# VHH binders against Protein Syd (syd): the designs that were tried, part 1

Scores and structures below are computed, not measured.

Target 1, 183 residues: Protein Syd (syd), of Idiomarina loihiensis (q5qw09)
Amino acid sequence: MKTLEESIDALMTRYKENVPVRYTEYVEEWNSPIYGTVIDENTVEWTPCRQPEALNFDDLESALEMSFHQSIKTLFGRWYAGDLALDYQGHTISLLQTQSAEDGERLLENITGHILMKRRLKQPETVFIGLGSEDDGLLVTIDNQSGAVGLEWVGKEQHDVLSDSLAAWLDNCQPQVETDKNS
Positions, changes and structure headers below are counted from each chain's first letter, unless a header gives other numbers; antibody chains aren't numbered by Kabat.
F, E and O are the ipSAE of ESMFold2-Fast, ESMFold2 and OpenDDE, as the mean of both directions, binder to target and target to binder. V2 is 0.75 times the mean of E and O plus 0.25 times the DockQ between their complexes.
[cut] stands for letters that were removed.
Atom coordinates printed by the task and the answers are left out, and those that the model quotes come from them; centres of patches stay.

## First folded at step 1 (VHH)

Design A8
Fold by ESMFold2, look of step 8:
Structure A8 (fold): chain B 183 residues (1-183), chain A 123 residues (1-123)
Amino acid sequence: as target 1 above (183 residues)
Amino acid sequence: QGQLVESGGGLVQPGGSLRLSCADAGFTFSKYAMAWYRQAPGKERELVARISSGGSTNYADFVKGRFTISRDNAKSTLYLQMNSLKPEDTAMYYCAVSRYFSGYTSPDAFDVWGQGTRVTVSA
């Protein structure tokens, strides 16, 4: 069993090896740490890089009066990267990453809204880490109490547990062989 | 790091047009599904139009071809072109974004909202 950090790093290595050129939208004023070779006015190559300081959850934890499961903080605090296109047992997943400190702050705002929704609906608190279907609202989430990775429709509780831990789940994810730069 | 900022609202005569804009500079907008909602006094906030991160659009039935949603990811801007405006279109119009909620119509599915821009169509 790998540690979570080892599983994340191994996934990044597998991703770079299986998707040797990775593209994202180029916006020069954003100056994202992951940007590499500019291809044209709208497109840039990217490469994951380690966060020099991990995305900080402390202020959010204080504001929400909660503690986030360590796997959530480790996942979003280790690398800057584009979202990873993955396959898990035939399911298409977009694993969320942050590409800069500014993107991280926006992610924390999105997480805040999700937690407040779960509280209003009186559901167990989860945090999204991936998208299974953007158009249908299918999420991959971590249950904040247990650390279990599962599937969840927006506004509903987790309905399928995919793994007891993020590390184990990541070890069973495979990079998609094709990267669709238009979606 | 900024907040969504709507603009382009105002007072207009029936049959007139307005173009609403929503901007949030400081990060890549293309990661987000986006929507326009409206809220008339005493009513619940309701979907007007949505656009997925991939550009697919959906409209509420009351739009009836009068409004067009669009996005310019290079400028981090969402638009709503409103034509043939009617008094019943009078409302506060809100821009909303979500990283993961493009297929869901409930306002609870969007978690970053602008302050709104007021559209008033005179009787």
Scores: ipSAE 0.039, ipTM 0.426, lowest interface PAE 7.3, mean pLDDT 83
Fold by OpenDDE, look of step 8:
Structure A8 (fold): chain B 183 residues (1-183), chain A 123 residues (1-123)
Amino acid sequence: as target 1 above (183 residues)
Amino acid sequence: QGQLVESGGGLVQPGGSLRLSCADAGFTFSKYAMAWYRQAPGKERELVARISSGGSTNYADFVKGRFTISRDNAKSTLYLQMNSLKPEDTAMYYCAVSRYFSGYTSPDAFDVWGQGTRVTVSA
């Protein structure tokens, strides 16, 4: 009966332990608290840190006249981090994270687009939380109503349910050695 | 802020080919997702193809292997190679850039658009 927060924290701990050198996109102007050694103009080492203030979904919820599933808000409001390369049952998944408050705002804008797309297509509303490494068109998503974690192709309905909860799904994910993914 | 400028549109016969270009000064294309859209008269704008910042491509169902989206970062140019064109491909074609997020960009999350280039497929 692990809480989602515990599952997220445990994953981040595993990630730090198993991926000692982590690279992500370097955006100098963000001055992100996760940034360490700058490798080049596009790449920086990073270390995760807790968000001092969780990413705020209130304005977006108001604008879209909806409530986001709590697991979504918890996931994106817990840590500042680079995207996590994960292994799930032999498949590589990139779990999306926010590097900074500004990056969080960008994420919210992208989520807005995603929700609008779902509405336009008259599909159940989902929120993307990850990507398949082999195809950026394959999304890991949370069903906004049920909280179920699943897979969907961009512009299509969730076609596979991986887990009934984000916590359970994350508990079954393992860190994978990152390549220069966001360089 | 950079401007996107489309080119390469024109009149072609069914079965013909066109190569559209989208050029910009001011964007680092390698950092952004890009896409081609089209809008036929009386119809809604629709996604044709997208390319992620990482270079992954996705296409609308109607493309069926006929079109190829690509980018040349050195030239700061986005391309759409269109083969086996059909009359129903007649539309204004737009290029778009998303600056919101690295990685996945929703098809409805593009924020910079070109003025478009017209493609007419007619016998």
Scores: ipSAE 0.260, ipTM 0.631, lowest interface PAE 1.4, mean pLDDT 90

## First folded at step 7 (VHH; from J1, 20 letters changed)

Design L5
Fold by ESMFold2, look of step 9:
Structure L5 (fold): chain B 183 residues (1-183), chain A 122 residues (1-122)
Amino acid sequence: as target 1 above (183 residues)
Amino acid sequence: EVQLVESGGGLVQAGGSLRLFCAASGFTVSSNYMAWLRQAPGKRREWVALIHSGGSTDYADSVKDRFTISRDNAKNTVSLQMNSLKPEDTAIYFCAAKTPYSWSRTLQYDYWGQGTQVTVSS
């Protein structure tokens, strides 16, 4: 049986093999553990590394009086990495990652805003894990109760379920060697 | 459609105070990063202050303890209280927003206002 951790690690291995030089935005203040050679004031090479301690959701769970689906906590708590440019069934997707403990804090604040929006709208609670590279308004999300991966416009419910689980979905994602913006 | 509209700029004597406002429409300020940036003549645009979607704030060292970013969720506005102004604070000030969903989690902002001029005289 392939665990979620094994699916994440396998994807990371495929990514490194197919995208051997990886770039992300450089934020000097973050001094991220993934940073390698700085290319210019805005660009740095990166290499994924394991989080020494997984991003901690406990305080947020207490404050929101909820429990996050385990797949969400595992995804955002396993690696520090740049965002992964992926292909899923011919569509370009950016899978979100955290690059440092500071970036993780910002992610948790943004998740808070998303959950509060869902509660205000009385919609099922979801957590974003990715977005379309062509349209920032289309999210890839995990339904917090079921663990289902789906597509969702900001402010709307999931309208298309892509997979029953994150692990299965990741196993069907491939690194994007070239994107339309890179051609 | 998302719009950010700044106001409150003007001419102020050194040591004085000024309050900038950013009115947002088409989105909710409390669900996003909201920031103030500035650009002095001949310089790069630089970050000044940030209020996170969760409410915590952060400031550039050059303005720390003199400027305060805040938001009014009822009016859907963000403001920048600027105290003890110095001539080096002279710049065009921009309100900007970054959605939590964008691929960039840095100073790359999704929405920008038109800017408001602040001029601090000696």
Scores: ipSAE 0.014, ipTM 0.357, lowest interface PAE 6.9, mean pLDDT 86
Fold by OpenDDE, look of step 7:
Structure L5 (fold): chain B 183 residues (1-183), chain A 122 residues (1-122)
Amino acid sequence: as target 1 above (183 residues)
Amino acid sequence: EVQLVESGGGLVQAGGSLRLFCAASGFTVSSNYMAWLRQAPGKRREWVALIHSGGSTDYADSVKDRFTISRDNAKNTVSLQMNSLKPEDTAIYFCAAKTPYSWSRTLQYDYWGQGTQVTVSS
């Protein structure tokens, strides 16, 4: 069985092979290592690269008095990349990625807000890892306790379990080659 | 319908202060990224400040330690306290909102106000 790292790497490989030209929003001040050719003031070509140091969740875990599921930390700590447009069983999903250390910090802020919302709503704590392309309110999330990947609407509990593990889920995701969300 | 309405702009001398307000309707400010952006004459619109749903704040380097973004959840408003104003702060200031889970600081926001003019004289 594949490790999560292997599944992530395999997905990234598939993505590079099937989406040879990749665009994302250009944030000049990030000076992201993934940035290639600047197309215009808002668009840049990108290529994924390994994070030299994994995104640090320690401070957030301390602040929230919780431990994040390892799959979450692995997912967001392994590659710098643009968001990946993926196909899962005929549905387009945007898998969120971090483009730089600064972007990672922004992600952690978003996660903070999400966790606090879940607590306020007395819902099981999940972490968003992707977005449905059809509706921005549809989230792909990981249950922080079980590691299960599922779908949930913002402010609602996970209503559909897609996979028991992130690795298994990612193995069944394919690059969306016809429509790239970042394009 | 979602609306953002800015207020508080005006003319002020260099070194002075202004407080901008943004009243939001149709959505909850505490559930979104709320940002201030500005556009000076002949320049591109630029990001100024951001407050996250979690309450964390961030600022452009040009305004850091001078500007403070805050929100009033009860009133569903966002504010920008601007101190030590400089002529280069002269711009139309826009309030904008971005849904969570999109943490880019690019100029792509979901909702925009009409803007309020801030003029800082020498």
Scores: ipSAE 0.017, ipTM 0.314, lowest interface PAE 6.9, mean pLDDT 89

## First folded at step 9 (VHH; from L5 with S31D S56R)

Design N4
Fold by OpenDDE, look of step 11:
Structure N4 (fold): chain B 183 residues (1-183), chain A 122 residues (1-122)
Amino acid sequence: as target 1 above (183 residues)
Amino acid sequence: EVQLVESGGGLVQAGGSLRLFCAASGFTVSDNYMAWLRQAPGKRREWVALIHSGGRTDYADSVKDRFTISRDNAKNTVSLQMNSLKPEDTAIYFCAAKTPYSWSRTLQYDYWGQGTQVTVSS
């Protein structure tokens, strides 16, 4: 059985091999190590690279008086990358990634907001790791206690469990590929 | 009108070689990303090789050191030299082009060929 690290690495490999040209929002001030050719003021080509230092969750854990599931820390602490467009059993998912240390800080802020919302609503604490549909507010989340990957609407509990573990879920995710226009 | 036309496919024995060609019309290959992709029966389409407008080449791990992508600017063509072919290389091979100015976070090409069959027998 693959470790989570292996599953993440394998996915990144598949992504590189299926999405040879990758674009993301250009934030010049980040000077992100993933940035390649700048296309315009808002768009840059990117290539994933390993994080020299994993995103630090310690301060957030202290502030929220909680421990994050290790899979969450592993996911967001392993690679710098743009968000990954994935297909999971016909579901379109945007897997969130961190592009730089500064982007990581933004992520932590967003996670903070999410956790506080869950607490306010007296719901099990989850962490969002992706978007099923940006327009519909559908989130891919990890249950912080169990590590289960599931779907939830913003402000609602997980209503669908996709996998018992992040590793298993990622192993079954494929890069989203656009169909041939001539087919 | 833009068109991509593949050629050079066929049947070859394992360990053999083939050279695929992609003739482009209606645009300049040197101004675009040119790629080869392939789709085996029952499998998803996979990227094989890419040549950037700047001339940089990239390869899938499965074909590295065996396949070489190149272009002829004068003829406005892209080629894929395939050496040490394996049965696993059997697939329909597609030529595709993408302008460097199109934003895409997924595998998205602007132009596609019809594909050429490559069959490697054991």
Scores: ipSAE 0.008, ipTM 0.225, lowest interface PAE 9.0, mean pLDDT 89
Fold by ESMFold2, look of step 11:
Structure N4 (fold): chain B 183 residues (1-183), chain A 122 residues (1-122)
Amino acid sequence: as target 1 above (183 residues)
Amino acid sequence: EVQLVESGGGLVQAGGSLRLFCAASGFTVSDNYMAWLRQAPGKRREWVALIHSGGRTDYADSVKDRFTISRDNAKNTVSLQMNSLKPEDTAIYFCAAKTPYSWSRTLQYDYWGQGTQVTVSS
């Protein structure tokens, strides 16, 4: 039966099939393994590739004295890819990915800051996995304890649970086409 | 309303030290990337130091081992300790901030202070 890994891989396949030319922000200092043809100083074509070794959460788990939900580690540790522009029930979401080992380190620093904020505010710990394209500060997050996918405003608790699991949520997401910010 | 206010600039002899401060209001320093940049007379603005929301610090090669960026969460400030100052460090120093919750991997700072003058005489 379909594992989270299979749901991620199926989504990546659907994305490539439905968004045959994919663009992302060009970070000149990076030699990202996903980069293809540079379009201009700000834009590059990309193609996903498997991480040769999964993004390592061990040092961060030790430093924060916590364990991350396995779905978070699997999502960010399987592919190098641009962010995926998705539709979920008519709403636009950018699903975050990492584009390189350097981008992975940036992601881990952002997760660290987010966890520390949740602890300061005494809120349930979540990890953001997506951004709303129309709403500043609206996050798609995974509740670290339960694995539930939900919406939350920066600095607030999840206010709307979208799915009990990441795999189920991803299976109900569709690639967007004809977007200027395809990642 | 987000505001960044720099202080601590002044005139100092080469080899001396200064500590710059950036006071933030309208947001929490530790929830953001915080940076120092500088602009010398007739020169382009250049990046100097960065502290990530997670606490990691990065420095431009020209100031590495001489400058230290840090933050004080209780006072909601970020600071730049500048040691072994050289005449080429003379510039207006700006504090800047960026949210980690954005689409961009490029550090395109959202907020800027007005700057504080640092002058290093030989």
Scores: ipSAE 0.487, ipTM 0.777, lowest interface PAE 2.2, mean pLDDT 90

## First folded at step 11 (VHH; from N4 with S102G W103R S104W R105S)

Design Q3
Fold by ESMFold2, look of step 11:
Structure Q3 (fold): chain B 183 residues (1-183), chain A 122 residues (1-122)
Amino acid sequence: as target 1 above (183 residues)
Amino acid sequence: EVQLVESGGGLVQAGGSLRLFCAASGFTVSDNYMAWLRQAPGKRREWVALIHSGGRTDYADSVKDRFTISRDNAKNTVSLQMNSLKPEDTAIYFCAAKTPYGRWSTLQYDYWGQGTQVTVSS
């Protein structure tokens, strides 16, 4: 039986093996710990590394008077990495990661905005973990109460549950690998 | 559907101040990354300032402590207060937006305004 941590680590390993050179935006001022060889003014190679201190949700939980599902905290608190381009059962997905402690703080602010929007709309609270790269406004989210992974249009409730747990969902994700040079 | 309209550009003497505005329609400013970028003649477009969905701001080193990005949620606008202007700040300034659900970026935005000219004379 895999823990969520083991599922995340296995996915990261599969990603590195199947996408041996990984690129992200280069901004010198960011000094992200994942940065490797600079390719040009805007592009850098990256390699994932473990967060020395997990992204801390405690202050946000206190400010919002809520508890985040542990799977959300584990996902965003384990690695610094670029976004992962994945396939899940025919869906193309960009799975979000943070590149640095500062990037993690930015993620928490974006999560704050999302939670406040869900509260304004009186919808179940979810947290986004990915984008459906084929459709504008399609999110992959975790339902904060149940831990269910599902699809959600921005501003709407989850409409399609993909998995009852993040660990199970991640175990069924595969790195997206280019198969056609003409594409 | 989404529109960004910049205003407030013009000619200003070095050392002066100017305030740019970006009016957004078709989305809520506070639900997005909002940014200012600029492009000087013969130079690459560069990021200037960014306000995150949650309200955090970030600035390029070249404008830090001189420029302030802010937003007015009631008017659905973003602004850039530009103080202590220098001739090297001369550029077309663009307002841009990106969904907060993807990787934030200094250069890759989903929507762009038309730009407003800022000219700083020596």
Scores: ipSAE 0.179, ipTM 0.539, lowest interface PAE 4.1, mean pLDDT 88
Fold by OpenDDE, look of step 13:
Structure Q3 (fold): chain B 183 residues (1-183), chain A 122 residues (1-122)
Amino acid sequence: as target 1 above (183 residues)
Amino acid sequence: EVQLVESGGGLVQAGGSLRLFCAASGFTVSDNYMAWLRQAPGKRREWVALIHSGGRTDYADSVKDRFTISRDNAKNTVSLQMNSLKPEDTAIYFCAAKTPYGRWSTLQYDYWGQGTQVTVSS
């Protein structure tokens, strides 16, 4: 079985090979290492690169008095990249990625809000890692206890388990080939 | 149905204070980004203040240390306390909301109020 790192790297390789031109929102202040040619004020080409230092979850774990599943930390600490448009069994999913250290901090803030919501609703704690393309309210999440990847409507429990591990799930994802410049 | 309703606007003298309220329905304010924006006559709409679901707050430089954004979870409202008001603060003030999911690099708001007028006289 592949390690999670191997699965992530393999996916990124597939993505680069099948999506040779990649666009994302241009945030000049980030000066992100993934930025290439600036297309306009709002759009930039990007190429993935390894994070020199993995995103740090320690402060958040302390603040929330919890430990995050290792797969979550590995996923968001491996690459700087734009969000990946993926196909999973005929469904389009946007896999969330961090574009810079500053973007990573914003992700941590969003994760905080999500965890607090789950606690308020007395639901199992999950972390969102992707979005369904057809509905912004449909999340791809990791169960923080089991590591299982599943689908979740915002404010609801996971209603479908896609895979028992992130590595296995990612291995079954393919790049979505679209003509749209925004990916 | 999602709705945002602003209140608390009015006429105030320079140096005075005003408190704006935004009542939300159809979603929980504590689960989302809540923001105040303003639009002065002949100017673009500009961001004023933000409160994250996690409680972090941010302010535009022009209002920093004068304005305070807060929320009341029990009432499902967000407020903007405005102190030391200046004539240049005159604008229509809007509350807006954004979910914490996806596109965290840019704040594009999903819901908007109709706005409330704030006028600061010299």
Scores: ipSAE 0.278, ipTM 0.649, lowest interface PAE 1.4, mean pLDDT 91

## First folded at step 13 (VHH; from Q3 with G102R R103W W104R)

Design R3
Fold by ESMFold2, look of step 13:
Structure R3 (fold): chain B 183 residues (1-183), chain A 122 residues (1-122)
Amino acid sequence: as target 1 above (183 residues)
Amino acid sequence: EVQLVESGGGLVQAGGSLRLFCAASGFTVSDNYMAWLRQAPGKRREWVALIHSGGRTDYADSVKDRFTISRDNAKNTVSLQMNSLKPEDTAIYFCAAKTPYRWRSTLQYDYWGQGTQVTVSS
């Protein structure tokens, strides 16, 4: 588990082992490569799969005149997956993923909006990677300059640094049991 | 303090057009994903159209090329132009909003209007 890639892959393995049936929203039109057995009109089982081509940040970097920290590109460029329900030191976190190449393009659009908001507010640029499960505005973010993982209210700077690196942070995250999406 | 108020619903003949409006207060429409969803009698609520905070629009296949979602940032409103209406479009239509940080979900929204009835007669 020395590299970020190894930490991501180990987390996916732990997730599959501890959450043997995984559910996400079913939208037939999306035809996501992670989709498995359709449970009902709104719910599908999913299994992670490797991205055959990593999500490409080059056009966005050119348009925003910036370089994204490698950990951000590696996280969002390795797997297609549903969001991972994780525990980190007693906190419930939803780790964001993309389900398909098209979903990745939507992520890039939202990263753009987040970066432009940080610039307008004259705050350090961060990229969101997760959500706090009990609070609408609490983000887990990566500081683009340092690679530090931290907590951040939407529109504010990181207020609590959780780890110096994404790899270390992921190694200390554990899967939570997902609830049935039919209820 | 967030409110979404729909208007413009009513009875219309098949083949006709109708425009729905959603007035937002307590937040800015252009900072959020705004959506129209609908619920027909005896059916679950389904997604119809979405306008992203960045302005990209997406539509359910059943309404693509017939419906157009748009927004007016100066009036803080979202609208749904519905053309070539069919009896199967009969439903209560809801305006909804969500944070762009949950971009993927078409059914999980933070704020909802009370809905406006659209009835398309055969």
Scores: ipSAE 0.423, ipTM 0.723, lowest interface PAE 1.8, mean pLDDT 89
Fold by OpenDDE, look of step 13:
Structure R3 (fold): chain B 183 residues (1-183), chain A 122 residues (1-122)
Amino acid sequence: as target 1 above (183 residues)
Amino acid sequence: EVQLVESGGGLVQAGGSLRLFCAASGFTVSDNYMAWLRQAPGKRREWVALIHSGGRTDYADSVKDRFTISRDNAKNTVSLQMNSLKPEDTAIYFCAAKTPYRWRSTLQYDYWGQGTQVTVSS
């Protein structure tokens, strides 16, 4: 069976091969290493690259008094990339990625808010890793305890389990055929 | 149904202070990005302040150190404390909300209030 790292790398390879032109929102002050040709004040081309150092979750784990599932750390610490437009069994998903060190800090802050929401609602703790393209209220999440990948509406528990592991789920994801602008 | 309602606007002299409020219904403010924007006559709408779901705050350079954005989770409101007001702060002030899961999109918000007028006289 493939390691999670292998599954992530394989997906990124498929994405580059099938989506030759990739766009995302341009945040000039981030000076992201993935940025290529600037199209306009709000749009830039991007190419993925490996993170020199993986995103650090230590401070967040200390602050929240928890440990994150390793698959979450691996996913967000492997590549700098734009969000990936994927197809999973006919479902369109935007897989969230980290674009730069500064963007990584934003992600960690948002994960904090998400975990605090789950605690307030007395729901199992999950971490969001993707969005349904048809509805922003539909999240792809990892259960922090089991590592299972599932779907949940914002403020609700997972209502569908897609896969028991992130690696297995990613192996069954395909790039969208048509190029789209990533948010 | 989602609704944002601004209040607290009015007329104030230069150097004075004003506090704006935004009451949200249909969603929880602490789970979302909440922002204040303003539009002066003949000018484009501009971003003023933002409070993230995680509690981080950001400000436009023009209002930094004078304005403070905060939220009251119990009341489900967001506030903008405006100190040392200037005539150039005169505008309609809007509160807006955005999902925290698309944090890179700074140009669009999911929900908007109707706005409240702030006038600063010289």
Scores: ipSAE 0.690, ipTM 0.874, lowest interface PAE 0.6, mean pLDDT 94

